# Ledger of designs, part 14: VHH binders against F-box protein At3g56470

Target 1, 367 residues: F-box protein At3g56470, of Arabidopsis thaliana (Mouse-ear cress) (q9lxz3)
Amino acid sequence: MVTRRRSKKKKKTKRKKQSSKEKEKYQTFINLPCDLLQLVISRLPLKDNIRASAVCKTWHEACVSLRVIHTSPWLIYFSKTDDSYELYDPSMQKNCNLHFPELSGFRVCYSKDGWLLMYNPNSYQLLFFNPFTRDCVPMPTLWMAYDQRMAFSCAPTSTSCLLFTVTSVTWNYITIKTYFANAKEWKTSVFKNRLQRNFNTFEQIVFSNGVFYCLTNTGCLALFDPSLNYWNVLPGRPPKRPGSNGCFMTEHQGEIFLIYMYRHMNPTVLKLDLTSFEWAERKTLGGLTIYASALSSESRAEQQKQSGIWNCLCLSVFHGFKRTCIYYKVDEESEVCFKWKKQNPYENIWIMPPLNLIDLPLFDHRI

## First folded at step 4 (VHH)

Design s21 (from b8 with L101Y; framework vhh_7uia_1)
Fold by ESMFold2-Fast, scan of step 4:
Structure s21 (fold): chain B 367 residues (1-367), chain A 124 residues (1-124)
Amino acid sequence: as target 1 above (367 residues)
Amino acid sequence: QLQLVETGGGLVKPGGSLRLSCVVSGFTFSSYTMAWVRQAPGKELEWVSSISGSSDYIYYEDSVKGRFTISTDNAKNTLYLQMSSLKPEDTAVYYCARVDYSGSYFEAPTFDIWGQGTQVTVSS
């Protein structure tokens, strides 16, 4: 606190010398020095930061810089009863309510690279939707079972975008459907089911290094290579403690993590050895922060060990009947709750926002 | 055949205390999470508190945190809610319920067994 007083005294002295000039006699907010602007703006929630960035170019540049350094994946909560959505930024601990009438009748299937994959079970329409730009990219219709999982390889703006779904309608066979951006129709491939007899569903799908990895509810891992039209069931099962209440699988720079969640026990964190295809338990994420939901996950590498989100799982879960946003510190086996929400349960998914938010239709500095 | 019976409600003045009891029959609750849920007249059901079968994990609604204490006596198959510093807004029917965690970790738990409720009225 003594060093803070000295620093402020030095700044006041420098400013007093500068203010001796007539030009700087009547300082206004729009003419604040950049260091003071950043201090003020860093205390503003995202909504107010966006409003502040509209004042002038200097404020705009300061606000954009602070958004970049504080940007994290955001949570979208989808109402099951109407077309209302809640967007939540955990870094700023702020939310905003949104309405996407273009998504009426659609449910969320997957999130990757700032895009949502949406499905309408009544029309069988598939739609890529970017909530930040409101861009829509419709896809050919496809019938899907209610809880069938889907994934895609990259943003639909790329010619390399591949849609993927896998199901077992009959116990004896696996059916895979894929769609490339320039195709006229879905490609269907059928493989003999070599998964365990007691598997029920596919729970997790991730894309890594040209391959889709598919995890079943019994812990079996399979891969699909679309370039070879090749389906393979990998040996072994992840070691987990009994009574897991769910899991999520995530990919970061070619590495695959699987986390088993428990209502009343610490999570089990596993990493796949891509040479042996064996799972190994970890007590650290190596500075990685994983933002996890039931349908997909996002990850970010943290550089600063003293960061509150170093080696963390960031989750929207239920403690009792309260939806709670937590940071679970993997290496310390401790959690920090940063938001309690009492509202009815909604589907939720993590999404990565673009770096430049101010110029996008989602945000209006006058709202 | 499974039954939860709540007792201990009544009329109390603001700042007063009450202890609610829930006697469980038909199952051993050391294997289950138990909860207290309340409903004020004309309002929706509100979760108040929950406790795991081990008693290691306890959660409270923010409005009651620091004022209410949930506990169990496994030998008596009894769940308790000790209420202190009661406020008029605590007036409600209080229900004992068994929590169903069969769903995904990312989904809200549900209740599969409920009691009949006990009335708590806080007034001058």
Scores: ipSAE 0.297, ipTM 0.635, lowest interface PAE 3.3, mean pLDDT 77

Design s26 (framework vhh_7uia_1)
Fold by ESMFold2-Fast, scan of step 4:
Structure s26 (fold): chain B 367 residues (1-367), chain A 125 residues (1-125)
Amino acid sequence: as target 1 above (367 residues)
Amino acid sequence: QLQLVETGGGLVKPGGSLRLSCVVSGFTFSSYTMAWVRQAPGKELEWVSSISGSSDYIYYEDSVKGRFTISTDNAKNTLYLQMSSLKPEDTAVYYCARVDLSGESYFEAPTFDIWGQGTQVTVSS
């Protein structure tokens, strides 16, 4: 691990409600008052919280309540040459090794609501996969180019689930393909391409308020409304991207954020003004933490200001050809490289774990 | 003219040490990240270590961390890899490479745009 140590604006206080004295009494956990029990449980890694939830109904309810409150996205790493996978919890810096033979030959396309969208380029098969339950939902085949992006609107267990992909097969036209649950075939819609001349790929797709937002490699933003079969390129000036070594789009409560990463520069965070369609730089996220990866992003409002992941960008990137989790504190303009993994190249994506993990075979809930 | 020339490989017993050198011509170190990558018999290419043009940022593969040291000598335009506590599993052809960071996405694995011819390291008893 390499650390570029963060500048500390203030010394972290030991005057928290949780003390080392309370931690020393952890072995008397069973006899703690409810408030102290919740404080102790809030300090457990997710795996240990799951084990604690098996003790009795009161502990189960407390553990599940805390999972709802502070559950963060996990990072899943996919080996390109093996069916081996790693799940990494960035908040507790813990990982779990997994093997999914059912994903043999598949690559990851998108993540949302605890589900992965997987694609097999040799068979053209599409598969929804839940890595926590191992549930599989196959979808109709579709030919896609290697770098073509795909997204979906919600979990495939919902009848409102919509699959979406966008591409430029011919330079003059945008081709959009969608699939609604229980449809016979993919629906194809064709629109005139009015994007910039240097446009050749779509980089990011995000679903918000019934609309798919699509970001191009030149920084142009377009939207597709499936209810109206409407495609439009936003009239505002695309943000200036100096040399562009990366850009990531995320959504939080109807707001659209864009993160620019330029080689050896601090990340720049922009927010879209939905009235003017202009991008404005943000020096604070107001407690929001963004989890960014190439194919999808997650976001969460943090409740505790002194949390290590408050007002933070959690980036899954390559540093020296290693997969690395970088925590960037937006207000401090500081970066810490916390962890990396041994093999390159890996695919990676953020995924939300389920709120109740006690019934999953990945964890031992004996205490 | 862009060229990388590696030297310093050879046969060494387990626990031994070797120093690999890479002489660079046609560009300046301050503008590029440099790497050592290796290929063991019958295996894929494995990244070993990288150093930024400023030498402020240095990274190692976990299996070599604490045993290998990457460094540069800007006056000699030379990249080094000091290898100690060598193991049979370190047997490979070692390549000096310039990292291509011109990619569109920081999430893309970096590629190498210039390679040397490689130097053989064999660790056996």
Scores: ipSAE 0.000, ipTM 0.242, lowest interface PAE 13.6, mean pLDDT 70

Design s27 (framework vhh_7uia_1)
Fold by ESMFold2-Fast, scan of step 4:
Structure s27 (fold): chain B 367 residues (1-367), chain A 126 residues (1-126)
Amino acid sequence: as target 1 above (367 residues)
Amino acid sequence: QLQLVETGGGLVKPGGSLRLSCVVSGFTFSSYTMAWVRQAPGKELEWVSSISGSSDYIYYEDSVKGRFTISTDNAKNTLYLQMSSLKPEDTAVYYCARVDLSGYSYFESAPTFDIWGQGTQVTVSS
């Protein structure tokens, strides 16, 4: 309680006592034509863009429009030791260390639309958490294996939010559990497993156009349509070179991409043909940048070819790697490492920050 | 009041057939996945076959596929295992079990069971 009251006072003080020199600097340009104002603001880092948006309506509108275009995903690293997490912005190479007792004992399961799905393996409690606002939305308990995957369709503030998990009880059948916000309890559905007779695990889940796509460690792709209560295993298998040591599946505007990582070879980038369900190799992403992590991934369409992140795979960490945060340029077949640190692939996740950051505790805790 | 009672075991020669029956009482049969599980002398429990409450989803251990058939009679509240082409390796105590579909790990090769019967002995010998 005392900690919350002090934080609120600190926020009010920072908002009211913005540097008079900074205010003077921004106000010098307040009467500039819109095109010239946009050129000035486009050169500001995100933190300064947010500050500039507080000056007046014209600046606010210009800053907000540029944030929509230029906002990149942020990376979250979770600590097992002290209930802390690090938010990292790769565009500004800035970080912020945060501590929230409400996350004690929870592990991250999935990220979508600025929200995290968190699970406590000791209490079986599920929690939606927004790391930017600290909003919490508790969900009904569900027992899950420590490595069982879970996903959701959209932000928990929407009436369309659907929780989804899939597991194979034996190698011969699949169990799916779903929960809608207005349901009385979890719904369970059982389907024949047509994937593999050998050991298989669900490694990647993406939601696209009303269905969940689930990829196994053996490269089998299945889909679940919750509106029809329909489960199907798709015939296509992604082509890959021998010795792959990781993969990421991502969704962008209805398109599904798969990336295979190799220790000593360039990544293979594949796109799913949603008509034939065949995978095709891609040598370009058409200006798309994919921010890949083991549990979920984010993407952004890059505005300019001259950007250092145009046609890129941005990788936080994957199993077996001794480095983190690498940029791989798909069309140039070149790699740039921008951060080096050993990390567990299940202790980090990409998340899209909200458009309006001015009221967030991030600035109060930034070191 | 939850009970599973197995019958139909016995001595049979290799290549022979047996039908096991399991009478279920105390719960709604059609609401649960049911299984046959066996234990050979000095060995661990081995899952044999499962059937969903709807009877739409049926699964078999690879060593018994094509030889064993699982079925239900909802009117008699009874689960069956029809065994054909029996081999000495099929010698075991066969148990009827209710499958717990909550909380399984993908590392498990067999499902977890919450209610068991007393078992029925199947011996395949010449």
Scores: ipSAE 0.000, ipTM 0.126, lowest interface PAE 18.6, mean pLDDT 70

Design s28 (framework vhh_7uia_1)
Fold by ESMFold2-Fast, scan of step 4:
Structure s28 (fold): chain B 367 residues (1-367), chain A 125 residues (1-125)
Amino acid sequence: as target 1 above (367 residues)
Amino acid sequence: QLQLVETGGGLVKPGGSLRLSCVVSGFTFSSYTMAWVRQAPGKELEWVSSISGSSDYIYYEDSVKGRFTISTDNAKNTLYLQMSSLKPEDTAVYYCARVDLSGSYFDEAPTFDIWGQGTQVTVSS
């Protein structure tokens, strides 16, 4: 018992010194010149960087500038057994378990600009959800099939936000449904189906420079321009090696990329020439890192060659072995796998944290 | 009872004109996308034109652009196809159809849920 009391007294003394050091660090941070402040905050994890951005305008500007350089997409995992969610931060190699009761019965459809588009197949409810703020924006109901793809153009807080879905028929037409922010109802458009040999399904949708690019399971690429209400089918098909077991379409700064996955071969990266509509193979991404998943993808330009993810593909799918995610270095033709829970492709998605956050509420809940 | 009735077909010489009409009953067609579809002898079904329930979106297959005009009269529940500069290759049975926007993706068959009986258009010299 005496031994326990001595241990408690020593812990109190250590705690007082630790609290004093924490106060000293806090006072030092407040009084730092801007150049030293940037050096100090460059060492902070994302959560602490976000908290630091709430202190004053100078700290906010410094913290946001570092987020532009250092923030990577996070991988979010949706459990099939309960309403639990797991987030993976590839920059820190850390997992966090979360609960979002508001998403009960919903499945993920798409991710863009820090927002998830969620769909409930039993109620036909559509919901935008921001996992970083927990903001919810409900949308008008729409019947969709389980494997029907949907996309949106930008954050639902913008008046420019457009919801988009496309389906095909065996005859010479395509049906497109769109919803503009604050509209009373969904709009329906019907177009000539130039994709038809048989029935075609759309697997990948990306939004770039005002248009939706839609890739079919047969490799046909079509685009929809909502401003012109125009549907066009591009003439080329991407070349692929035999034995492909998956494909991902991505967008970065107006450029369209397509990634073919192989069970026992390195991934192939193709880039679309928007002038000729031809696909060209790429052996380097010039510092670009692409984060690809079955429903959507994210990208960032890595400016530092010493970054472990410079010129890299981060793929959230199985490849040969029982691995969920791989890092593939395009210029080195080398693969590094990270351990993850076995997942269905419809149960995970990449999401980019917003750069202007001053708080991160999702980490304040004990999971 | 849901019903589509097409009229206005007939025999016409190349360069001539016809106006097809489709009267719908049992539903308000302004709530649905409507289409004209044709089938030439020994050929598969070909989509010709579509109009959205709002009439905001109108589309034509390339071979009829500038020659055919689709329109609606909501007060009469009637869909029209005005055909001009008719060619022998326009010879077909023309069907009025309601587009099924639910589950079209999973059918390996055409996704029109209601069809008319068709009206014959013959373009010959």
Scores: ipSAE 0.000, ipTM 0.139, lowest interface PAE 19.0, mean pLDDT 71

Design s29 (from b8 with S31D Y32H T33Y; framework vhh_7uia_1)
Fold by ESMFold2-Fast, scan of step 4:
Structure s29 (fold): chain B 367 residues (1-367), chain A 124 residues (1-124)
Amino acid sequence: as target 1 above (367 residues)
Amino acid sequence: QLQLVETGGGLVKPGGSLRLSCVVSGFTFSDHYMAWVRQAPGKELEWVSSISGSSDYIYYEDSVKGRFTISTDNAKNTLYLQMSSLKPEDTAVYYCARVDLSGSYFEAPTFDIWGQGTQVTVSS
């Protein structure tokens, strides 16, 4: 076993070195500085300078267009030792270190539509925080266990915003708590436990077409429909290869995807057939880019096959600090590390900025 | 043909008011942050104010807050700077400029297209 594990570990280490080098190539391709072409212009004969200048202008306009209409999710890293965090754009390889005293004592729970759900385990306070606008929206208090998951349906600026959590699982019953925007208090609903287990934990929650999908550590998929106040467990079980030690679940346009991670193997991608409730393995994402982290995931449809992130899994931190910040090309089964950072899987999260950069405020220190 | 044309400068007494206009052609300015930048005689360029294409985000240099108002008219493709309570230290050539968003969001923005400028002189 030792020999087998060591051999696979060596391959992983060599692949990481190659991935790091290829990441530099992809980042150069994606983030080509237009001033590099301008520097070259000064070195060319006059006729060639005119040609290079036209190319530079066109490329500059394309770069701006791509950033405005193809803005990708950014990654937030929370410090364990202080109340600071790093906001990172992997496409530009740029970061900003921020400190918000109002987030002192808070941990991150979920991310959706540009908002973070933060929880203070000492005060039981819940807080929606937008790192791009710096807006704060406090929510009613709720006691949560350390391993308890919470999700929300959409931005807290909408009256349709619904907070959701499973607070208790017993042999016979499951207790669900929800909070709608403008409600006076949390609503508690009790349902028959159809999981047939009293100690299942929920690892992944996604919201799709008005329904919360909840995946357990045993691969059971449950759904909660708040409009019908309905709880059910789906019959399908995801097939996994031996040695799986983590998963990510994500939603895109009504489709549910599940990614199994392995210590010594390439990840597998599964898609749920909502008609049969069966999981089917996929070798392609059909041009999707999935941004996966332990607490939440984002997805985007890539329009260009030549994009460095076409048909790609963008994974933040996984497997106890051993795998971090990778782009995994599903069709090529290749891995590229975009940032070397050691961190707990529950102390980082993907966040979606506004689609257009002109919808973002400029930082105070910028202007 | 990309062009920014400023008008509205002139001579004004301390405490007076003036409105600068910048007509934009060759691009849709509602897709960009726009700015006013000034240069006093023998001094460096000083940023005055910026506005997003949506007009949701507006910024002012501390010395002009409460005295200057930046605005846009998208139908006329025109940027304005309404100046009130003018002081002698506001004497400068005022330029409108397009903010360059081609860099990282985390970097200080630069300006890639400038107008010819309009002279504002505040004196008794």
Scores: ipSAE 0.179, ipTM 0.610, lowest interface PAE 4.2, mean pLDDT 75

